# Designs tried in a protein design chat: VH-VL binders against q9h9l3. Part 183

Target 1, 176 residues: q9h9l3
Amino acid sequence: PRKMVAIDCEMVGTGPKGHVSSLARCSIVNYNGDVLYDEYILPPCHIVDYRTRWSGIRKQHMVNATPFKIARGQILKILTGKIVVGHAIHNDFKALQYFHPKSLTRDTSHIPPLNRKADCPENATMSLKHLTKKLLNRDIQVGKSGHSSVEDAQATMELYKLVEVEWEEHLARNPP
Below, E stands for the ipSAE of ESMFold2; O stands for the ipSAE of OpenDDE; V2 stands for 0.75 times the mean of E and O plus 0.25 times the DockQ between their complexes.

## First folded at step 10 (VH-VL)

Design n69 (framework fv_nivolumab)
Fold by ESMFold2-Fast, scan of step 10:
Structure n69 (fold): chain C 176 residues (1-176), chain A 124 residues (1-124), chain B 107 residues (1-107)
Amino acid sequence: as target 1 above (176 residues)
Amino acid sequence: QVQLVESGGGVVQPGRSLRLDCKASGFTFSDYDMHWVRQAPGKGLEWVAVISYDGSNKYYADSVKGRFTISRDNSKNTLFLQMNSLRAEDTAVYYCAKEGYYFSSAFLRYFDYWGQGTLVTVSS
Amino acid sequence: EIVLTQSPATLSLSPGERATLSCRASQSVDDYLAWYQQKPGQAPRLLIYDADNRATGIPARFSGSGSGTDFTLTISSLEPEDFAVYYCQQYDNWPLTFGQGTKVEIK
C-alpha cells in the first residue's frame, strides 16, 4: 500500500522570550532507515534561544540553512500521500505549519500496545529515549551536544515496526 | 501574558466528590500537556495527574489512581480534575501547571507557569 | 519511582551570604531537573530548568549545576526576597517527583 516515512524535527525558540517553537532542522527517513531529507532550516523570525542542549543547533548551522518557505515545500512533497511516523508528531506538524491527515499519521508516543510491550503505563506519554532503550536496547540522545534528528527518526521508524501489524489492524477496525 | 486560574475548591466530607477547573489564557492551550500538582498544608509538592495536548493520554499518581479523573476542553481552554471518593489525605492546595516549551525530540515536563491554587479541605 | 532527597532541610543565613542547596536523585535523571522557589501563600516559581538553564526574569545570582544524580542550586549573595522554600523536580521518568524542600531562613 502506501509508502511509509518517519520524520523528526528540531526547533529553536523565537518570539518574545523564545516562547515560539520554530523549525530549524528536519530529517526524514524511509522504511529501512535511509535518509531521504536532512536540512538545517532558517526560521523567518529572529532566533532568541537556540535550545542547543536538546536541538543541537548553533549559529554556525544557520549560515547556509535553507529558508523556511523553500524547506517546507521540499518536505511537504515528501510527506504528501504517505504514512508519516513520528514521536509527538503534532509538534513537528505545528512547526511545519502543516496538516497531515490523521488516517495517514502514526504517533509512537500515542500507541498503547507499544507502551505495553515496553512495560510502561499504557496511556502515559513516554519519551522516545525511554522506549528506544526498553524495546531496542539502544541509547539515543546521548551527551550534551544536542540530539540528532536523523537518529531520532530512525529510532522512531524501528519502534513503529515492532507494533506495525497489530496497530494497522487496529486502525482498519477503528478508523480515526 | 500567560495566566492559569483555578476554581472549585472548598470544604467537603470524606467519601464525597469535587470538581476543579483551571482556565488558561495567553498561550495556545491545545499545544501543551497540562498537569495538576498539590500541596498539603505545611508539606511539599506532590504531582497528581497529567493529560496530553489532545486529551488521549492520561496518567495519575498512585495515590489518586482510580478516584481522580483529569480531562480538558480545548475549545474553552479549560483543564478539569474530577475528584471522587475524597479522603482526609487529599486535603491540599491544588495547582494547575503548564509544561515547558516543547520539542519533537524531548518532553520538558518542568512547569513554567502555575495557577494561584485552590484549597480543598476534606474533613468530617 | 525516582526519589529526590534535598539537603540540608533548613539553611539559616544572613543577607549577603552564599547559599548552596543540594538535590540527590535515587537514579540518573540526566539533565531533566528543575528548581522552584516558593514563598508563603504563593504558588511555586520556576527558577532553573534542564539543570542549569535560568528561567526568564530570574536574577543572575541564581545558578544551577550538576547532572545525573547530584544537583546543586546556588544563590551567590542572598537578597531579602530570597528567603523562601526551594524544591527540585525531576522529569526524566514517570511519575514526576519533587524533593521534600529546603527552607532558606534569615538569622
Scores: ipSAE 0.781, ipTM 0.910, lowest interface PAE 1.2, mean pLDDT 92

Design n7 (framework fv_nivolumab; at its last look DockQ between E and O 0.54; V2 from the best seeds 0.00; counts 0 for: pae E 3.2 > 2)
Fold by OpenDDE, look of step 11:
Structure n7 (fold): chain C 176 residues (1-176), chain A 124 residues (1-124), chain B 107 residues (1-107)
Amino acid sequence: as target 1 above (176 residues)
Amino acid sequence: QVQLVESGGGVVQPGRSLRLDCKASGFTFSDYDMHWVRQAPGKGLEWVAVISYDGSNKYYADSVKGRFTISRDNSKNTLFLQMNSLRAEDTAVYYCAKEGYYQSSAFLRFFDYWGQGTLVTVSS
Amino acid sequence: EIVLTQSPATLSLSPGERATLSCRASQSVDDYLAWYQQKPGQAPRLLIYDADNRATGIPARFSGSGSGTDFTLTISSLEPEDFAVYYCQQYDNWPLTFGQGTKVEIK
């Protein structure tokens, strides 16, 4: 059996008008919610928009941030060979300029049994915040100070664990 | 600059089908969920459908479920709405709308850019 | 579905006056509330998102406030180009829903 990790990334805006999403923080937790990785990351391009309301990233966080290339290497080392759980995880992989094998990826935003359990439409993408409240009775991403990628990664893992058995069986019958 | 251009609207009889197209430019189309929103003449706005960035997930308003199909071709930066079994109440200007950027596992389901709209008239 | 009720239906004001538009949700939508402006024959334009964030390019005279179920769009001093219909929209839950609109017309 393969080990599972959950990942959540925070992005800032770079490029023209800050429309390019660049990795600025990455958090990885194991199956038990223990933090394996949590670093601020310095994008290779100038930051135009910190998107602090959601990212929680501020200018002072970039002072000693890990350069992107170095951070990417560290993160990929952790993810390689693992089942990686995330929420809308394609965004995280894109920011990392890395694509994990689909067969080893679990996206909690695309798990119909999870939505069903939360009394949500099976074919609709639900926010992590909404699912966490419905299924875990826990509030995350509260306020306007920005998200905690550690908290979000932990919540993502906990949500997946609720449907792990059922979903893994489904995937076994219907490999991506 | 972001541009969304709808086409395919027109006059059609009830029960018939019509397909709308929306050509996108000025942004990475394949990174965003896209929506259709409609507005009956002299009325308010009604959300119609959403399709995920890669087309793998679709969701519809109850009013169109089973009749409308949203799809996309990312290679052509085009969003589609196949409308079958059209009814008089489907008469509206149909807008394609770009969803706000995704941020940190939060879906920002507001619409930062809209097309000019295309009019669909269902009349016998 | 979450029902958004806007008030008043019509707001008659003169240029330079302050406009206050209300949007009430049938249940809490947290701060997942947007405001749009629509002029005749045009597509809606995003004004405010997340209840109080002004969209890029939107004049400072537009501001949003509120959370939970009660939201307000304020135009501090109406310009001639501000006379239009304004819609609120929630994106807390599916289906996405709009208010019925408030028409701001010239007195």
Scores: ipSAE 0.427, ipTM 0.817, lowest interface PAE 1.5, mean pLDDT 94
Fold by ESMFold2, look of step 11:
Structure n7 (fold): chain C 176 residues (1-176), chain A 124 residues (1-124), chain B 107 residues (1-107)
Amino acid sequence: as target 1 above (176 residues)
Amino acid sequence: QVQLVESGGGVVQPGRSLRLDCKASGFTFSDYDMHWVRQAPGKGLEWVAVISYDGSNKYYADSVKGRFTISRDNSKNTLFLQMNSLRAEDTAVYYCAKEGYYQSSAFLRFFDYWGQGTLVTVSS
Amino acid sequence: EIVLTQSPATLSLSPGERATLSCRASQSVDDYLAWYQQKPGQAPRLLIYDADNRATGIPARFSGSGSGTDFTLTISSLEPEDFAVYYCQQYDNWPLTFGQGTKVEIK
């Protein structure tokens, strides 16, 4: 049986006016929500905007942060061969400069049965915060101090579990 | 700086078609879900449609479902609204709108940037 | 569909006064509510998101509060540029909906 992990990333602004999103934290949890990886990551480019309101990242976090190239290697080693669950996971993969096999990728922002449980259009993209509140009665991303990628990865895994049986059967019938 | 510029509005007769374009700049267009929102003269705002960042998911207000098609061309940073079988009640200023800033798993479904709008008038 | 009812329809005040605008949802939208300002001939401008978060570049005199069904936009001391129409918008459930607007006008 293939193991599952959930991933979530936090990003800072690099490039002109800080508009480029660069990886500054990554958290990975297992099926039970136990943390397998949680590191602050130093982007290879100058940080223009820490985006702390959203990212939770401050200058102090970068002092001992793992350089991007090293962190990427550590993260990819964990992801290899596993089913990876995320929310809008394409953004996480872009930040990692990596694309996980489609057949092993699960995106909770794009699962029609999950949207249906939330009383949302099956083809709409719902935020993690809203799905978690609606379906798990949990408040995540609370306050203005920024997101916790551990909290978000854990919530993402719990959301997937709500539809896991149905969705895995669907994918078996409809290979990507 | 983020800019959204709509075009394609005009006066058309009921039953005709019209296509609106929205040219985006100042942000990575393919990272964001995009919306159309309209405002009839002297009235409030009405959400019309949404399309996901990659164009794979679309959702419509009931008042336009089956008549309007939202689409995008990410290589040209352009959002479209194809409006068929137009009715008098479709008369409005049409805005393209960008969903708020997100941090991977956070979709902020409020609209942090709007175009200046393009007027569509449907009259005999 | 979630109906947002704004009150009052028109708020007539002088510069320097405190404005209090109400938005009431037909069912709970938790904290998934935004406020916009629209001046004549212009597109709406985002003021507040997630009920109480001030958008980038919005002056501190604007604040949002509330959760669930009852929400308030407060302008602590009106400036001449604040006379406009204000809309609330919910994004808890589809379809996304707006309130009918509150016009803030000079007395």
Scores: ipSAE 0.366, ipTM 0.736, lowest interface PAE 3.2, mean pLDDT 89
Fold by ESMFold2-Fast, scan of step 10:
Structure n7 (fold): chain C 176 residues (1-176), chain A 124 residues (1-124), chain B 107 residues (1-107)
Amino acid sequence: as target 1 above (176 residues)
Amino acid sequence: QVQLVESGGGVVQPGRSLRLDCKASGFTFSDYDMHWVRQAPGKGLEWVAVISYDGSNKYYADSVKGRFTISRDNSKNTLFLQMNSLRAEDTAVYYCAKEGYYQSSAFLRFFDYWGQGTLVTVSS
Amino acid sequence: EIVLTQSPATLSLSPGERATLSCRASQSVDDYLAWYQQKPGQAPRLLIYDADNRATGIPARFSGSGSGTDFTLTISSLEPEDFAVYYCQQYDNWPLTFGQGTKVEIK
């Protein structure tokens, strides 16, 4: 019995021409979808592009945001030793500058049985939005004000729960 | 700074095979999903195939499924397209294209950089 | 498959005039829509992404608008280098699809 959490991060553009993705918000939920962590995070570099259409981040959110170094410490304490679920989760780990063990990582963009249940090609990378609509009959990431990382983390956990039993059995037989 | 250079195109008989290569530089190749897009002479653009950043997920246009195989070698910054059972209608300039970015659990699959293209002609 | 229909097929205008190009999707693509410019013998060049974001290095005369099924690319004042074919592309769902193009002729 290992604890399981789901994570979703928002990034903003930093560096030359805003091409570097820097962590600006992180949400973590438990197995039941309850919020364990949800903070705006101040990047150590100047923000060139807020990417607000997708991130939902605006200048006002940075005023009392937690500095990156401190937020990273808090987040890693929550993730360490747990099974971490995410969608294209390698991007979240890159933004956190963190390497989570593959044996404890679950990526809902790379679970063939999940795609199969959604009547999607089993080896195609499907968006969180489309999987959530097909399998949970719920619209997420709606509108132009940006996405909610809490909503995305909750949807991701619910998607994983649909295949949890069969996928954990698969991983036990075929360890990464 | 960012460059994509295709190679491997040529003239080939129907039913034969070709492999296209795309050498990437100027960005972290292993961070991005990569695509092949083709354009028949005098015609518009047609999406062909995609491969995920780590090579584990692949998807193809219906017109090429079962005949084309996309692959990558991240240690060499190279994208490949193995084209088998070639048909006259596969005649096109083939472009490799870099996906935009991943943001907020959304894949933004616009193409910010394209190679110069390599011509594949399938004829007698 | 989401079909993108571009109109007009050909647009003939003088330098300095405004060009308005349309792209219509067979179903909603939200804001997952990009515009490309292609000059003869060259690869396509990204102009606009996410319906209205101008790509790096693209002149301010280019702008995108629209959402859902109806999208527009506007060139406020045509320059000689704007002679080209323009394509829209959706990335809301698989397979990725392009419109068939609009040729802008500068006379």
Scores: ipSAE 0.823, ipTM 0.925, lowest interface PAE 0.9, mean pLDDT 93
ESMFold2 (binder alone), look of step 11: mean pLDDT 92; pTM 0.946

Design n70 (framework fv_nivolumab)
Fold by ESMFold2-Fast, scan of step 10:
Structure n70 (fold): chain C 176 residues (1-176), chain A 124 residues (1-124), chain B 107 residues (1-107)
Amino acid sequence: as target 1 above (176 residues)
Amino acid sequence: QVQLVESGGGVVQPGRSLRLDCKASGFTFSDYDMHWVRQAPGKGLEWVAVISYDGSNKYYADSVKGRFTISRDNSKNTLFLQMNSLRAEDTAVYYCAKEGYYQSSAFLRYFDYWGQGTLVTVSS
Amino acid sequence: EIVLTQSPATLSLSPGERATLSCRASQSVDDYLAWYQQKPGQAPRLLIYDADNRATGIPARFSGSGSGTDFTLTISSLEPEDFAVYYCQQYENWPLTFGQGTKVEIK
């Protein structure tokens, strides 16, 4: 079996009117929830909007942040060849400017049995916060000072573990 | 510049079908969940349906479940709403709406851009 | 389904006056609430998202506040172009729902 990790990224707004999402933090945890990587990342472009309410990123976090090119190399070394779990993970891969094989990608926003366990419509895209509250009885993303990407990555891994056996069997029978 | 342009509205008898199209430009269409929202004449806004960025997830308001089908073609930057078994109460202006963005594992499902709307009148 | 109740239904004011619009949710929506402006014959226009974030290009006279179940949209000094219908919308839970609207009209 391949090793499995969970990822969650924070983005800030760059480009015209801050409409481009650029990577500013990345957290990666292993199967047991231990932190493998957690760094603030300096975008190559000027930050127009820190999106602090959601990202938790402030100007002080950028002072000693790892430059994007270096951080990307470190992150890709961790992800390559592993099963990567995330929530709406295509957004994280886009921010990393990285292609991860679909066969090794697990997106907890699109796993019908997970929604079924949460008493949610199988075809609806549910938020990480909602699924974590319903299935783990835990409140994440609390308050207005930004989210913890470590907390989000840990919750994502725990959610996947609830359906891992049945979903891996499904994927073996129906390869992506 | 972001634009959403709806087409396909018109007058139709109860029980018939119509297909609405929404052509998107000025943003990466394939990155965003897309919605249909309607507004009956002189009334408020009602959410109708959503489709995920890749077309794999679709969800509908109870009032249209089993009758309406949302779909998209990312290669053509086009969103569709197939409306079957139309009823008088489906009479409304139908808006194509772009979801906000995904940030910090949160879906921000407010609508930052709307099309101009296309009128569907179901009348006998 | 989360029901949003807007009050008042109609607000009659003169240019230069402060407008205060209320939106109450039947259960907590945290900060997942947006406000829209709609003028006759036009599509809705986003004003505020995440309860208190002003959308790009929206004048500073518009502000949002509140959390949980009680939300307010404030227009500090009405301009002629502000007379319109205003809707709140929650995105905490499916289905997405809107309030019934508040019409701000000239006295």
Scores: ipSAE 0.766, ipTM 0.906, lowest interface PAE 1.3, mean pLDDT 92

Design n71 (framework fv_nivolumab)
Fold by ESMFold2-Fast, scan of step 10:
Structure n71 (fold): chain C 176 residues (1-176), chain A 124 residues (1-124), chain B 107 residues (1-107)
Amino acid sequence: as target 1 above (176 residues)
Amino acid sequence: QVQLVESGGGVVQPGRSLRLDCKASGFTFSDYDMHWVRQAPGKGLEWVAVISYDGSNKYYADSVKGRFTISRDNSKNTLFLQMNSLRAEDTAVYYCAKEGYYQSSAFLRYFDYWGQGTLVTVSS
Amino acid sequence: EIVLTQSPATLSLSPGERATLSCRASQSVDDYLAWYQQKPGQAPRLLIYDADNRATGIPARFSGSGSGTDFTLTISSLEPEDFAVYYCQQYYNWPLTFGQGTKVEIK
């Protein structure tokens, strides 16, 4: 297997009624939870809804934020060829307008053994907050001022490490 | 504009089957977990089933587990509910419902948009 | 399953009055609670999510409060179009559950 990183992105609402989700922050951590990348990102379209309750993004964070095209290049350079761990990671890849191979993608919202360890239905999608509380006894995403994408990426990596051996063995026998 | 349109409801006898469809438009259907919620005549709302955005995860209310199957076709922006072994107590208006916006890892399982509903009547 | 109990079952008020609707959970749901409005023959409409956030297009007279097990929906001054049935919903744990509803009717 290749090197492994965990990613978490924050999106804001752009387009009519803020319906479109546009990348506004990205955090990437290594296997040990050290930060490799953490930048606020300026969408190319006008921000209609900062979605601050979840994103933690406010207007001041957009001052001197890295333009989308530049940030995307930096992020893809880090992700390419690595095993990328995330939670509901499809949303992150879509915001990046990026295709990452399924064989190198690990989505902690879609790992049945992880739900099993948490005493949750294997076929139900569980939130990162719930799994982190149940399995790591840690509260993340507390309060109403927004989430820390660094905290979320770190928690996601730690959750994956709980099932890594079992899940990599499964994927070796059952390629996606 | 976001729109959800249900179809397939009707009158059926107990023990038979019926399939409901929900056609979605105005948003990226493949980005959202989708739900079915029902409401018996004169009663409150009851959650029925959920399917993940990619179709890999499905979960059901105990009252329908083993009888109902939720599925989706992302290429057609369509959600389905296959209802087998129907009982009188399954009589209800069935609503297709969309989850709220995803941010980070927050699955927002409140319903920001609902279809108009389709009536299923199970009677002998 | 988490049971949500709404009270009162029926609230009879006049336009211009304040409406206060209660929703109580059998166990803590943190802030994972939403409120919906339903008019006869129509689908439910989202009013409030995460206990106190107004959905897009919802008038400022609607507000939500509470956390844990005790939640309140307040309509500061009832308009004619506000007479409807209101439902709370928790999304803290599976299965997702709704309260039985509170009917706000004109006096």
Scores: ipSAE 0.095, ipTM 0.673, lowest interface PAE 3.8, mean pLDDT 90

Design n72 (framework fv_nivolumab)
Fold by ESMFold2-Fast, scan of step 10:
Structure n72 (fold): chain C 176 residues (1-176), chain A 124 residues (1-124), chain B 107 residues (1-107)
Amino acid sequence: as target 1 above (176 residues)
Amino acid sequence: QVQLVESGGGVVQPGRSLRLDCKASGFTFSDYDMHWVRQAPGKGLEWVAVISYDGSNKYYADSVKGRFTISRDNSKNTLFLQMNSLRAEDTAVYYCAKEGYYQSSAFLRYFDYWGQGTLVTVSS
Amino acid sequence: EIVLTQSPATLSLSPGERATLSCRASQSVDDYLAWYQQKPGQAPRLLIYDADNRATGIPARFSGSGSGTDFTLTISSLEPEDFAVYYCQQYSNWPLTFGQGTKVEIK
């Protein structure tokens, strides 16, 4: 299908030593960058490490946050049957405990033409921040108070649109 | 607990080949980008190569490009480094290293766990 | 490639003293800077990541500070087990690079 969304998730640390990444926020935007979903999500396990520097999540955001099972259902309803764009998106899918078909998945950290446009090695995994600065002349993920998953999802969609025609043609000739 | 165990080091002559293995346990190996870092005797640390979680992306230090090949087998939780056309300058302890956790569309490429290292000596 | 320069090369101190180790980058690495401790015959151990975040299990006497190009690792009061070599590492850009190391040795 032609319908396309971009996703970005924030994770907090749960489990022993806070080393397990658990979903704590998810943002989904449509092709034009409009927000379709943006909710704080309460993990089923005790939060050991909020990872606030990167996640932007604080204890206050967990008050009245949507429980994981309910949020997961809402998110999967949006993703099912659509082309889903993300950056290192396997991490987002793991946090959602979800399998999305590879044929409908687009990972902007693994698109060689995108790296080429940014004057980066084609097969190196580049950060969203670096690609956004080089190709969109925009600074994201600035400061020490955490990232915006909405901002990240919007940037990810805009990056994909730069190579969409070329990459979709490549995938048609080389199906995953 | 997280454990990385390197093997395959030894003494080889210049121009020969050697393969290093790194067996991982205690974490979901298939979720993480993995690295090789080396250290020449009495010297500092030098980053060598990286491979993405699924094996599709690979990148190398300029000093080893075209000679070394990084690969992985997620079904066996094993990372590999195939070293061809070895030079005396490649003599080092080779460490397998795990990336930190992915967070907020950011890659945190510090190394939270290291193997014990395996010594490779290239001499005539 | 981003070059990291550590200073001093060697720091000679006694237990109980404060140690301050510097790491300077040839260009901005934002906060993408880690510190490692290495003892003879052992693999490096992560101390600090993202410039000032102490890794799990690392004693409170270790702290990191700085941003951009100038970074500092501080050990507030040296314990006998802290005499080791310390390396900084940037992960802002490829290739990943390390400083040349600072040896903290007993007087």
Scores: ipSAE 0.731, ipTM 0.896, lowest interface PAE 1.5, mean pLDDT 92

Design n73 (framework fv_nivolumab)
Fold by ESMFold2-Fast, scan of step 10:
Structure n73 (fold): chain C 176 residues (1-176), chain A 124 residues (1-124), chain B 107 residues (1-107)
Amino acid sequence: as target 1 above (176 residues)
Amino acid sequence: QVQLVESGGGVVQPGRSLRLDCKASGFTFSDYDMHWVRQAPGKGLEWVAVISYDGSNKYYADSVKGRFTISRDNSKNTLFLQMNSLRAEDTAVYYCAKEGYYQSSAFLRYFDYWGQGTLVTVSS
Amino acid sequence: EIVLTQSPATLSLSPGERATLSCRASQSVDDYLAWYQQKPGQAPRLLIYDADNRATGIPARFSGSGSGTDFTLTISSLEPEDFAVYYCQQYDHWPLTFGQGTKVEIK
């Protein structure tokens, strides 16, 4: 495998009226799609809104969840020094309260060649669901019981692999 | 308290240009994609344009593509819409609107906050 | 583009009655559907998002339901301030589109 991982995080609502997004699950997969990390994470603040329709997180998942500070340390150990792929990944990094170097970050929601292959407007921000359907002919995020961050991270890595060669060449000629 | 305040509307002749500004406060402006939505007098709502949180992605309704340019200045919490080659059918109240949020690899592009709107009238 | 068709165009009811508003999409929009209320001279106000989630500060009499192509906004008992125009909006597909609106007016 390459020095590359894909990440997807689930957030729950904390703070006044649940408006703050706090990390509650994180999945990391390697280049081949094998799971390197997948844990439910207990936010340090009281959960006001589980956002279950999207997150798939319910109160029972919090019972043996890893405390945020511990989970963050484990996650950062995996991410440090690697190329990290994600979809709208700045949201994942924000939930982790983490800065990852831009030169080692790949955001599949902001790669014009990927949109072009999907026959989508190059500069529109497309959802992971739509890119995965158009390019991999696979339906993800199905149903009403919440999304799988493992499934999302795996799809994200597969999407990146479709443009990896041309995008890495582009980045080498046009460093961030 | 979240506030979006539009300005720049007015009466202009067909073929002219106008720039709309939207000043945001009460939330972290640089975290959200922002939109323009318009409404012709007595008609319904029409989506116009979107710009990503960092300004790198922009997309437009077919009716305005090539004539309108959306931009933002995150240091000033301000969203802009540059309207060129204005037509009578561009006459509308223009609203800036904030996206909901991003959750679980889904973009939730409902509009939780709207500005008060600014009227643009294109007439001879 | 996804066409959203709202019905009826006008709903004439009295205070205290139940209002049921329909929004149909030309193809599936999953649960990416919002409802807005607009009063004359005012900006739209978000009522419901993700088909069935009530927005902050919105009274419990407002509820949303549906998925895919068929959606409903229900107002369980109309208050005087609820007489307004209501719009549905899909956000599953670009471009984002709104329905034509349903006007809820006093009988």
Scores: ipSAE 0.785, ipTM 0.914, lowest interface PAE 1.2, mean pLDDT 93

